Miniprotein binders against 8-oxo-dGDP phosphatase NUDT18 (nudt18). Designs and how they scored, part 1

All scores and structures are predictions.

Target 1, 325 residues: 8-oxo-dGDP phosphatase NUDT18 (nudt18), of Danio rerio (Zebrafish) (Brachydanio rerio) (q568q0)
Amino acid sequence: MDSQSSILEENLEKILRGEGLEFDSVAEQVDPVTLRKNVCYIVGAVIFNSKEEVLMVQEAKRECYGRWYLPAGRMEECESILEALQREVREEAGIDCQPITLLLVQEQGPRWVRFIFLAEETGGSLKTTAEADDESLQAHWWDRKSPLPLRAHDILSLIDAGLKYRRNPWFPVTQPVDFPCHVVCQRLFLTFISSRADADDRLWLLMSNNNTSHHPRLPIVVSFRTYISKAVSKLIEDCMPSSYISVHIRGILGVQHNGRIPGKTDGICFNTLVLLENTEEGAEIGSPPSLETDCYRWQEVTNQGLKAKIIERIKDGSVLPFQSL
Structure headers, positions and changes below count from the first letter of each chain, unless a header shows other numbers.
F, E and O stand for the ipSAE by ESMFold2-Fast, ESMFold2 and OpenDDE, each averaged over both directions (binder to target, target to binder). V2 = 0.75 x the mean of E and O + 0.25 x the DockQ between their complexes.
[cut] marks letters that were taken out.
Atom coordinates printed by the task and the answers are left out, and those that the model quotes come from them; centres of patches stay.

## First folded at step 7 (miniprotein; from fd7 with I36V F38I)

Design fd15
Fold by OpenDDE base, look of step 8:
Structure fd15 (fold): chain B 325 residues (1-325), chain A 81 residues (1-81)
Amino acid sequence: as target 1 above (325 residues)
Amino acid sequence: SEKVRITITVEGSPEEIREFLKRVEEIAKRLGLWVVVIREGNRVEIEIRGDPEEVKKLAEEILRIARELGLKVEVEIEEGS
């Protein structure tokens, strides 16, 4: 095997495991993001006790005073996503927790990204009204049945996702990994599958042809003013002439974030699994879409084990959900 | 000729989205317009680019399908130079 193919396969396997890869500077001069200036990250926790009661906090903010929500807040400077989660749960609920997995990533572009975790209690004590502050009044273990005035009903789906995951984990445990990124971007694990009736599925990955590195790299797309999910559209427009292209964002394979250096490493790299479907009339049923640019190329995945793993993840949808709001 | 871009965003059940996308594909192919469909969970974004009259026609047909299926729809129109 060519040394390059072996390195690529290893990198693909790392990504599939939810591990990170070093972020190579995108050739586009995109200014670094800065937390609380031009990007905002929110963390939220779904925490269950032994009775399957969910940890809720009562809002102290005037606009939602006395309503209940999940422990959730904004990341601060010099925090990891996990540190922020643990801090917010402690501050709002008095509870110490450990994250089990990311459950959902929600976004409104890089200006608003919310990380929802399933977590477990490790200690602490429920915040009481005597400990009320400007963030939260108190915390409560909610049985999910008793009437509770909710701030918003969106938490019900998050709680249900947490319960579902605890009962039957439908994707691998996914935790943010410590890799610095200066922008909010997606590393696209962009796949094309050719299914033939009488043959094994063929799998291609879209690769970036960066003249500067001899090693094939996955495309990185940056979004600043649009939904993070829309960043793929521009890449498709730039490289694929097809009259009809279907891009299915399956979900996130991994999240890379460092958070250590304000205004330098406040970015996030989402390793995103994408399935591309093309229905060109007259193309050999089974070739990836033709590319109009040399900036990208299709790379067939010939390693049967790796191919099978990728196809399984696509088919099962065993990836962290990503949602544009 | 000024190219127009129309973005149609729909939300619905997986079944509704599947039926929606099938019908969109059939229409898009017939008109020969550049169409990108971005699917994310229960959300679908369709970007259409081309000549204003053709793009508007396709957009109207897509919107009709979305309404027939009871989908939540948002439309954004960008006039490109």
Scores: ipSAE 0.507, ipTM 0.831, lowest interface PAE 0.7, mean pLDDT 89
Fold by ESMFold2, look of step 8:
Structure fd15 (fold): chain B 325 residues (1-325), chain A 81 residues (1-81)
Amino acid sequence: as target 1 above (325 residues)
Amino acid sequence: SEKVRITITVEGSPEEIREFLKRVEEIAKRLGLWVVVIREGNRVEIEIRGDPEEVKKLAEEILRIARELGLKVEVEIEEGS
């Protein structure tokens, strides 16, 4: 085993645990990612009390005055995603909170991304009308049955996602990690499983042939003026441009962001698990499909422990989803 | 010739999706177009790229199959891409 294989295996373990990786240089960008200049990140919280009532905030903004919504708001400069969540909940509802897990990530291209968390109350006091300000008028626990004038009904599915998670949690939980990133991108953990009738399955990963890197790495697909969710099709187009390809997105393994230096660390990297489907009946395929370029290569995972972990993760049915609006 | 891209999104039960994809694969391979099928749970996104007439033909067949199986359908069209 060489040093490249050892580094790759360690990096794969880190990604599977949701820990993230230091970010390598990527292709040059058209415009630097800069919070509030060319990207807008939003955090939102689903918080239940012991009676399964959900935390709601009465809006103070002119356009939705008096209407109710989840605690939610735009990220500010120089803060992490988790700091933004805790700040918004405190400012709008008076409540201190601890995140449990991301429930989903929503996008409208690289310009608009919303992070929805399940969180738990850890302190503070519900904001009263006597404490009303331009952030909010008050906060209440909503029984989810009584009539309440909502700012928008999109939050009903978000609350439902929180209820479903509480009933059937997935593990490991997904929380953003504090790692700088200068682009909006997906790092694609793209897998292929070949099967044999009389042997264990073999596992292959698509790897980048990046000659500027000292170690092997997973493909990184940067979002330039398009939806982040197009990363998989862009990668397929780059290496399999004239074929029928079927993939199964298993979900987001981790989210990397730092935010400490405006214009330099305002990017986000999503580490996403993807399974390339077998397209042949019979399912006895000894190797992954041919690549039409030398920019990428298939790498077999021969470490049996690591292979088992990755295959188990592929089969997990409750992974953080990415939703394009 | 100029290229277009159509994205068709369908949602249904696992069994409905499996039958849908089997039929879509058969037609897509016959036509030889660039087709990427992206599955997540009960949602499937099909991206088709190619000449306008060929893409329209495949998209119409995909939509017919989706409606036959009772799937929820959404369509997005991009020109010149």
Scores: ipSAE 0.640, ipTM 0.857, lowest interface PAE 0.8, mean pLDDT 84

## First folded at step 10 (miniprotein; from n1 with K80E E81K)

Design n6
Fold by ESMFold2, fold request of step 14:
Parts: sequence; structure tokens; C-alpha cells
Structure n6 (fold): chain B 325 residues (1-325), chain A 81 residues (1-81)
Amino acid sequence: as target 1 above (325 residues)
Amino acid sequence: SEKVRITITVEGSPEEIREFLKRVEEIAKRLGLWVVVIREGNRVYIEIRGDPEEVKKLAEEILRIARELGLKVEVEIEVEK
């Protein structure tokens, strides 16, 4: 193994651990996104007390006045995702919190991305009706059994995900990592698994041939106005334009954001685990599809430990869920 | 000549999606069109690109299958430059 292969393997390990990788640039000339102009990020919190009651907030908004929901709100300028979470929980519920992990990322394109966290109470006191304001009327711990008029029932599955994770985590703790990004994009961990009865599985990754680097990098796809998940098709069209191709987005290995410089670092990079599915039942399955461009290449992962980790994450679905709405 | 792009988005149960995709793959391969399928949980995006007549035929079959299976469906059409 040479030093270029070791650097690539360490970078892959960092992404698998959720540590991310510094974001350099994209090949295309694209303007940075700007918070509240062409992107909008929402944070939401699932917080339990020792009795497994969930923190709920009574809405003050006209259209849902008096209805109950999870603490949630829009990210503001110059905030990290974690800072936005803490601010929203404090403003709406009076509670200080620490994030434990992301539970789910939901999206309807860059103008609506919601980060749902499992978090823990670390201080403060529940907001009372005497403290009612435009943010909320009050906050309570809900036993999840008694009737409560909910703003929407989508939060029930979110609460259930939080309980499930507390009892038996099924993916590594995943929190946003402090790396600046100027676009909304996915760094694609795009995999192909070659399976034969007489041999161990082989694993291939799609790598870009970046002119600014002496080693291959994972491809990046930028999202503009439509579902972020859909952007994978632009890469497939570029490198496999004459084929039937099926890919399965497994989820997110990590989330990168900084937010410190409005109009320059308002973007987000999702490190997305994607499986290219084998569509030829019964045929010999020895190699990934041919590429119709020199901009990309398939790189086999020959390190057995690394290969095993990646394949396990794919097969077990041990990744942060990514949900288009 | 002009090309068109159609994006068909479907949502359904895992079993419905599996059956849907099996039937879509069979038709798409028979027609030999460029098709990209992106699966994410219970949501699937299907992008089709080609000559208008061929794309229309495939899209109509896909929509028929989706209706038969009771899937939620959204369609987006774009004429390419």
C-alpha cells in the first residue's frame, strides 16, 4: 500500500466515523447559497425526562394557536446547526439542552431542510403561560399517552425514533461537523458490491479525477431548487448516460456546516451512502458498470477491514436516515 | 431534435415499491431508454430522457402501473434545450 492509498483510506475512515472532511471546492462555477434567500434550515428536538415523557411546546402562531408540537424553529444567520437547536429549545421551552445525535434529516430541497435531534436537558425551567410570547405559549412534559391536541401527527414517528435510539442505537452518534460549505451538496459515497458464490464480496467506490488533486476524491453533486436526494441522477447521467441504472440512497454518514460568514458559509455538505444496485439477476457480477467519461473512475477497496466496515453499514442500514418529503 | 425529460416520483409501501420497480425495469430495458431510478425509503424518483414519443410511451406505462398499485404519484416534464 503506498502513501496515496493510505491518505484515501484515512479520509474514508473519517467520513465513516462522521468526522467529515474539509470541503475545498466544486468544479462548476456556482454562487454561494444564502440563508433565508435560497436556503432555509429548521431544527427540531426530541428531549425526554427520566420518566420518558417528551418535551412539548404549545404553539403561539395564528394558524396552529394552542396546538402542541416538538420544539422547532428556523436557523438564524451566523449560527451553527447545534447553536440553532439550543436557541430554539431555550426560546420555546425555557430549557437548556445538549445534542445527543441527529435522528433524521428531512428535506424538500435546499429551501426546506429539517434536522431532528435527540437531545438531553441540561438546565433551565419549563416556560409558563406567564412567559408566553410570539415563540410559544408554554412548555410541558407529555406522557405520550394522555390526549394532547397536536399541531401535526408527523412528530409521533420522530418521538418513536428517539425512544428507539435511546434503547438500542442502530447507527453511530452523528452530529453536524464544523466545516464551512458554500453550496447545498452531497459528497457521494457511491458503492458497488460484486458478489460471487466462490469468493468474498468485492467493493468498489466511484471516485472523481479532480484536476486540483494528486489523489482521487469522492464526487460532489450540488443541489439548487429540487429535492436534494434527486441530485444523484446528475452524476449518473454524466458518467453512465446510456444505461438503466438503479441506486439506493442508504442514508447519511455525516453532515457538514459552519454558518459563520453569511452568504459564504451558509451551505451544507451531506456525506451520503449510496448503493448502485445490481440489475442483472443471474448474470456474473464481477465488475461495476463501465464509465463513459474520464472524469470518474471505479476504485476497488482492497483493505479488508475498511471493506468490511463499509459493507456492514450498507447491509445493516446503520446510517442516519435521510428523508425526502 | 428535441429531447424531453420526465421525472416520476412515487411513494408507497416497501412491497408496493418492490413490485413497481420490477415491472418498470422490465419495460425500460425492453425499450432501451435511459432511465435512472433513485430509491430512498418509501420514495422513488424515476428520470427518463429521450425522444418525446418513446418517453411518452414509457411514462404512460409507468403511470398505469403506479395507479394499479395505488401509489402516490407526482410528474414533472421538461423539454431539453
Scores: ipSAE 0.727, ipTM 0.891, lowest interface PAE 0.7, mean pLDDT 87
Fold by OpenDDE base, look of step 10:
Structure n6 (fold): chain B 325 residues (1-325), chain A 81 residues (1-81)
Amino acid sequence: as target 1 above (325 residues)
Amino acid sequence: SEKVRITITVEGSPEEIREFLKRVEEIAKRLGLWVVVIREGNRVYIEIRGDPEEVKKLAEEILRIARELGLKVEVEIEVEK
């Protein structure tokens, strides 16, 4: 095997396992993001007890005073996503927790990203009204049946997702990994599959040729003012001026975040699984769309085991859900 | 020549989106315009670029389909000079 192909395959396997890769310089000179200045990250926890009751907190904020929500809050400077989660659950609920997996990532462009976790209680005691502060009034294990004045009804779907995952995990355990990034971006695991009636499926990955490094890299797209999910559009426009292209963002394979150095490592890199479909008339049946730029190339995945794993993840949808709000 | 970009954002159930996209694909292929469809969860972004008259026509047809299916729709129009 060419040394480059072996490195690529290893890196693809890492990404598929939810591991991180070192973030290389973005080709575009993009200013670093700074937490609480130009980006806001929120963490939230879905925590169940042995009775399948969900941990709820009563809001102390004037705008929603006395309403109930999941333990959730804004990340602070110099903390990881997991540290933020554990801190917020402790501060708001008095509960010590251990994250099991990310359940959902939600975004409103790079300026607002919310990480929802399934977590488990490891200790602590429910915050009481005697311990009420500006963060929360109290915490309660909610049976999900009794009337509770909710801050917002969006938590019901999150709770349901947590229950479903506990019963039948439909994607691998996905936790943020400690890799520094200075921008909010997606590393695109952008795939094209050619299905032939009488032959094995062929799989291609879009690769970046703008490599300062000697190894092949996956494309990185930075979102500026639009939804993070829409950031792929520019890449498609630059590469594939074809008549009709369908891009299906399947979900997230991994989340990279460090958070240790304010204004330098406050970025997030989402390793995002994408399926591209092209229906150009006259395109060779079974080839990926032709590229009109040398900045990118198609790389066929010839390793049968790796190809099968990637195709399985695409078909099963066994990836962390990503939602634009 | 002045080009127009229209972005149509649609929200709906997976079933509604599937039906919507099927119908959009059929129309888009006929007109030969640059069309990019980005599907993410319960949202679909359709970007159309080209001549103003043709883009408008396709956008109107897409919007009609979305309305027929009862989907939530947002439209953004950008004029490229």
Scores: ipSAE 0.636, ipTM 0.877, lowest interface PAE 0.6, mean pLDDT 90
Fold by OpenDDE base, fold request of step 14:
Structure n6 (fold): chain B 325 residues (1-325), chain A 81 residues (1-81)
Amino acid sequence: as target 1 above (325 residues)
Amino acid sequence: SEKVRITITVEGSPEEIREFLKRVEEIAKRLGLWVVVIREGNRVYIEIRGDPEEVKKLAEEILRIARELGLKVEVEIEVEK
């Protein structure tokens, strides 16, 4: 195997495990994001006790005073996503926790991203009304049956997702990994699968032909104003001006974030699994769509083990959910 | 020539989305316009680009299908100069 192919396969395996890769400089023309200035990140926790009661906090904020929500808040400067989660749960609920996994990433473009975790209690003491402050009034283990005035009903689906994951984890444990990036972007694990009646499935990945790197790299797309999920459309427009392209964002393989240097490393790189389908009439059944640019190429994955693993992830949907709101 | 980009966002159940996309594909193939469909969970973005009259026609047909299926729909129009 050529040394380059081996390195690529290793990098693909890292991404599939939820590990990070070094973020290569996106085209020089993208301004860095800055936390609390032009981007806002929110963390939230779904935490269950031994009775499958969920940790709830009572809001102290005027606009939702006395309503109940999950422990959740805005990330602060110079903290990791995990540190933010642990801080918010402690401040709002008095509970020490550790994350089990990311459950869901929600977005409203790059300006608003919410990370929901399944977490477990490791210690602390449930915040009481005697400890009420500007962060929260109190915390409670909710049985999910008794009446509780909720701030919003969206938490019910999050709680259900947490319960479902605990019973049957449908994707690998996914935690944010410490890799710096300066923008909110997606590294696209963009796949094309050709199924032939009498042959094994063939798998291609779209690769960036960046002149500066000795190694093939996955494409990186940056979202500026639209939903992060829409950022792939520009790449498709640039590469495949074909009549009909269907792109299915399956979910996230990994989340890269550092956050240690305000305005420099406040970005997020989502390693995103994408399935591309082409329905062009007259395209040879079994080849990826032709590219109109030399900036990208299709790379066939010939390693049977790696191919099988990728196809399994696509078929099972065993990826971290990503949702535009 | 002035080009128009229309983005149609639809939300629905997986079954509704599948039926919607099937019908959209059939129409898109007939018209030969550039169409990108981005599916994310229960949301689909359909981006159409081309001549204003052709884009409008396709968009109207897609919107009709979405209404028939009872999907939540949003439309964004961008005029490219």
Scores: ipSAE 0.578, ipTM 0.856, lowest interface PAE 0.7, mean pLDDT 89
Fold by ESMFold2, fold request of step 14:
Structure n6 (fold): chain B 325 residues (1-325), chain A 81 residues (1-81)
Amino acid sequence: as target 1 above (325 residues)
Amino acid sequence: SEKVRITITVEGSPEEIREFLKRVEEIAKRLGLWVVVIREGNRVYIEIRGDPEEVKKLAEEILRIARELGLKVEVEIEVEK
């Protein structure tokens, strides 16, 4: 057993459990990421009562005045993602809450990232019309069936995701972890599953060979002011520039953020599961594609328990969904 | 020599996307071009890079398939040096 292999396996387990890994830097030079100057993060909540009615707020904004939506709003300086969630639900609905899990992370390119949570009520009282302000007019529990003028129907799928998760979770509880990050980036769990007719599948993981670490590290790609797909494509181009490559972004294993120092810790690191697809049914592909650089290498995951866990997450899609809009 | 990059974004049902990707892969491998296909939910991003004539041929075939299948399509073209 090798101490470098043991460290890698421990780090992979931490990421799979959603615990994250400390973040230090990237090789790429980037502009400072500053909340509300060049990034916008939004939190939103799906909260049910004991009757499975969902918490809704009546919008006070001019363009959607009087229509209903989930509690949601922009993160502010010096807040964690969870603190922003709790503040927004309190401000708009009068309800105290605790997160259960992220349900979905959405991006609208360079404009914003939205974190949708399943959460539970822990106190407070529904906001009444007597308490109406610029944040909202009031809050109600909605039975999800009675007519209610909605601001937009996108929330219906979010509510359904919340119900589905409550009844039958399909991925491990995933909550943002409190690690500072100065960039918006993806730490890529880029996987390849090789097949062999007479043996179990083998799992390979793309690793970085950078000089800044004595231990194997997962690749980190900057995704600031772009889509996750562009960040992944950039990595593929860096290491496999002469190949036809098909990859599937499976989703998020974890989210790392700490907003304590404006302009310095306003970034986010996503731990992202990506599968390099084998599109040939029945084909024996014994190894991953060749790499055209020494900056990366393929590392086989030989620990049988760890391999089984990772393959299960990939095959079942047991990951926090990520959606580009 | 001149190079171009085309990014084609398509969105559709899972069934439409599966058929689309099968046909795109067949054409891309036949032409031997650098192509990266990235799937994310109901959306697929296809990046193609190469000589203008070759990229044009592949992009036209991809767009024809997308139209035939009724997919939503966006295209971005960039000339690289």
Scores: ipSAE 0.693, ipTM 0.875, lowest interface PAE 0.8, mean pLDDT 86

Design n6
Fold by OpenDDE base, fold request of step 14:
Structure n6 (fold): chain B 325 residues (1-325), chain A 81 residues (1-81)
Amino acid sequence: as target 1 above (325 residues)
Amino acid sequence: SEKVRITITVEGSPEEIREFLKRVEEIAKRLGLWVVVIREGNRVYIEIRGDPEEVKKLAEEILRIARELGLKVEVEIEVEK
């Protein structure tokens, strides 16, 4: 096996496990993001107790005073996503928690990214009105049946997602991993599958041909002023400008974030699983779409175990959900 | 020649989106226009680029389909000089 193919397969396996890879210099020409200046990250927790009651906090903010929401807040400088989660749950609810998994990532471009966790209580005591501050008035374990004046009804879907995951985890446990990134971007695990009636499925990955490294790399697309999910369009336009292309963002394989150095490592790299479909009439049923640039190439995945694993993740949708709002 | 780029954003149920995309594909193929479709959950981005008359025609048809299906739609138009 060519040493390059082995390294690629290892890196693909890491990504599929929710592990990180070092961020490549491809985006060095892009200005770094800065938390609370040009990007904002929010953490939120769905926490159930032993009675399947959900941890709720009463808002102290004037706009929604006395309304109830999930423990959620903005990340601060020099903290990880997990540190932010634990801090916000403690500050707003008085509860110590441990994350079980990322449950959902929501975005409105880099300026607003929300990380929703399923978490569990490990200790603490419910915040009371005597401990009310500018963030929250009190916390309550909500039975989800009794009347509660909600801040917003979007939390109901999040709670339902948490319940569904607890009953049947439909994707692997996914936690943010500590890798520095200076921009908000996606490392694209962009796949093409050819299904033949008489043969095994063939799988291709789109690879970057950037001469900066001797090793094949997955494409990275940077998000600036658009939805993170839409950032792939530029790559498709550059690679396949003549074709009808359908791209299905399946979800996130992993989240890379460090956050330790303000304005330098405030970025996020989403390892994103994408399925590309070419629907052109007369395209050879079985080959990925032709590329109009040398900057990228299709790489067939010939390792049967790895191929099967990738195809399974695509078919089952067993990836962290990603949602543009 | 002046080129136009139109981005149509659609939101709906998975079933509605599937039906929507099927119809869009049929129209796009018939017109022979460059189209990129980005699907994410309940949201779809459709980018079309080309001759203003052709792009407009496709966009109008896409919007018609979206309205028929009761989908939430947003449209952005960019004129490339």
Scores: ipSAE 0.610, ipTM 0.867, lowest interface PAE 0.6, mean pLDDT 90
Fold by ESMFold2, fold request of step 14:
Structure n6 (fold): chain B 325 residues (1-325), chain A 81 residues (1-81)
Amino acid sequence: as target 1 above (325 residues)
Amino acid sequence: SEKVRITITVEGSPEEIREFLKRVEEIAKRLGLWVVVIREGNRVYIEIRGDPEEVKKLAEEILRIARELGLKVEVEIEVEK
């Protein structure tokens, strides 16, 4: 094993732990995204008290006036995702909080991305009706049994996910990492698992192969006016343009964001776990598909501990969920 | 000659999606067109690229299958020059 292999394995371990990697520029020239001009990020919180009641806020907005929802709102300039979460919970509910983990990342096409957190109360006091303002009318702990007029029922599955995670976490704690990024993109952990009936599975990763003097890197795909998940097809087209290809986005290994310089660091990099699917059930597929370019290569993961860890994440679905709406 | 790109987005139950994808794969391989299927949770994107007549034929078959299975469907078309 040489120093190139050690560096790759170390970087893969960082990504698997949710620590991310410093974001480099992409090959194509693209304009940076800008918060509130062409990107919109929303944060939302699932917070329980000691009785497992969930924090709810009563909406002040005209179209949902008096209805109840989770604390949620838009990220503002110069904020990290975590700072936005803490500000929104404080403004709407009067509660100070600390994140435990991301529970779900959602997208609504190119319109917005929403980050749902499991978080814990650390201070403050519930907003009362005497403190009603344009942010919210009040906040309450909801026992999840009493009738409560909800703004929307989508939050019920989010609350359930929060309870489930508290009892039996199914993926490592994942919080946004402080790395600047100028675009909305994915660093693709694109995997292929070869299987044989009487042998150990083999694992392959798609790597970019753009500099002979540099160590290999994971591919990056930028999103333009589209669902983030859909952008994976651009990479497939670049390296496998003549085939029927099926991929399964398993979820997110990590989220990278900084937000400190408006118009320059308003992007987000998702480290995304993707499985290239075998196209026939039960078939023994011994090698990944051929690549139609020398800009990429399949790299077998031969470190047995690392291979086992990655395959476990894929097969167990031990990843932060990603959902397109 | 101009090419078109069509994206068909479907949503449904896991059972419906599994059956849908099985049938789509059979048709796509028979027609020999570039097709990328991206599965993400309860949503599937099917991206097809090629000559307008070929893409139309495949897209119509995919839409027929989606309707037979009761899936929600959305279509986006781009013309590439």
Scores: ipSAE 0.697, ipTM 0.880, lowest interface PAE 0.8, mean pLDDT 86

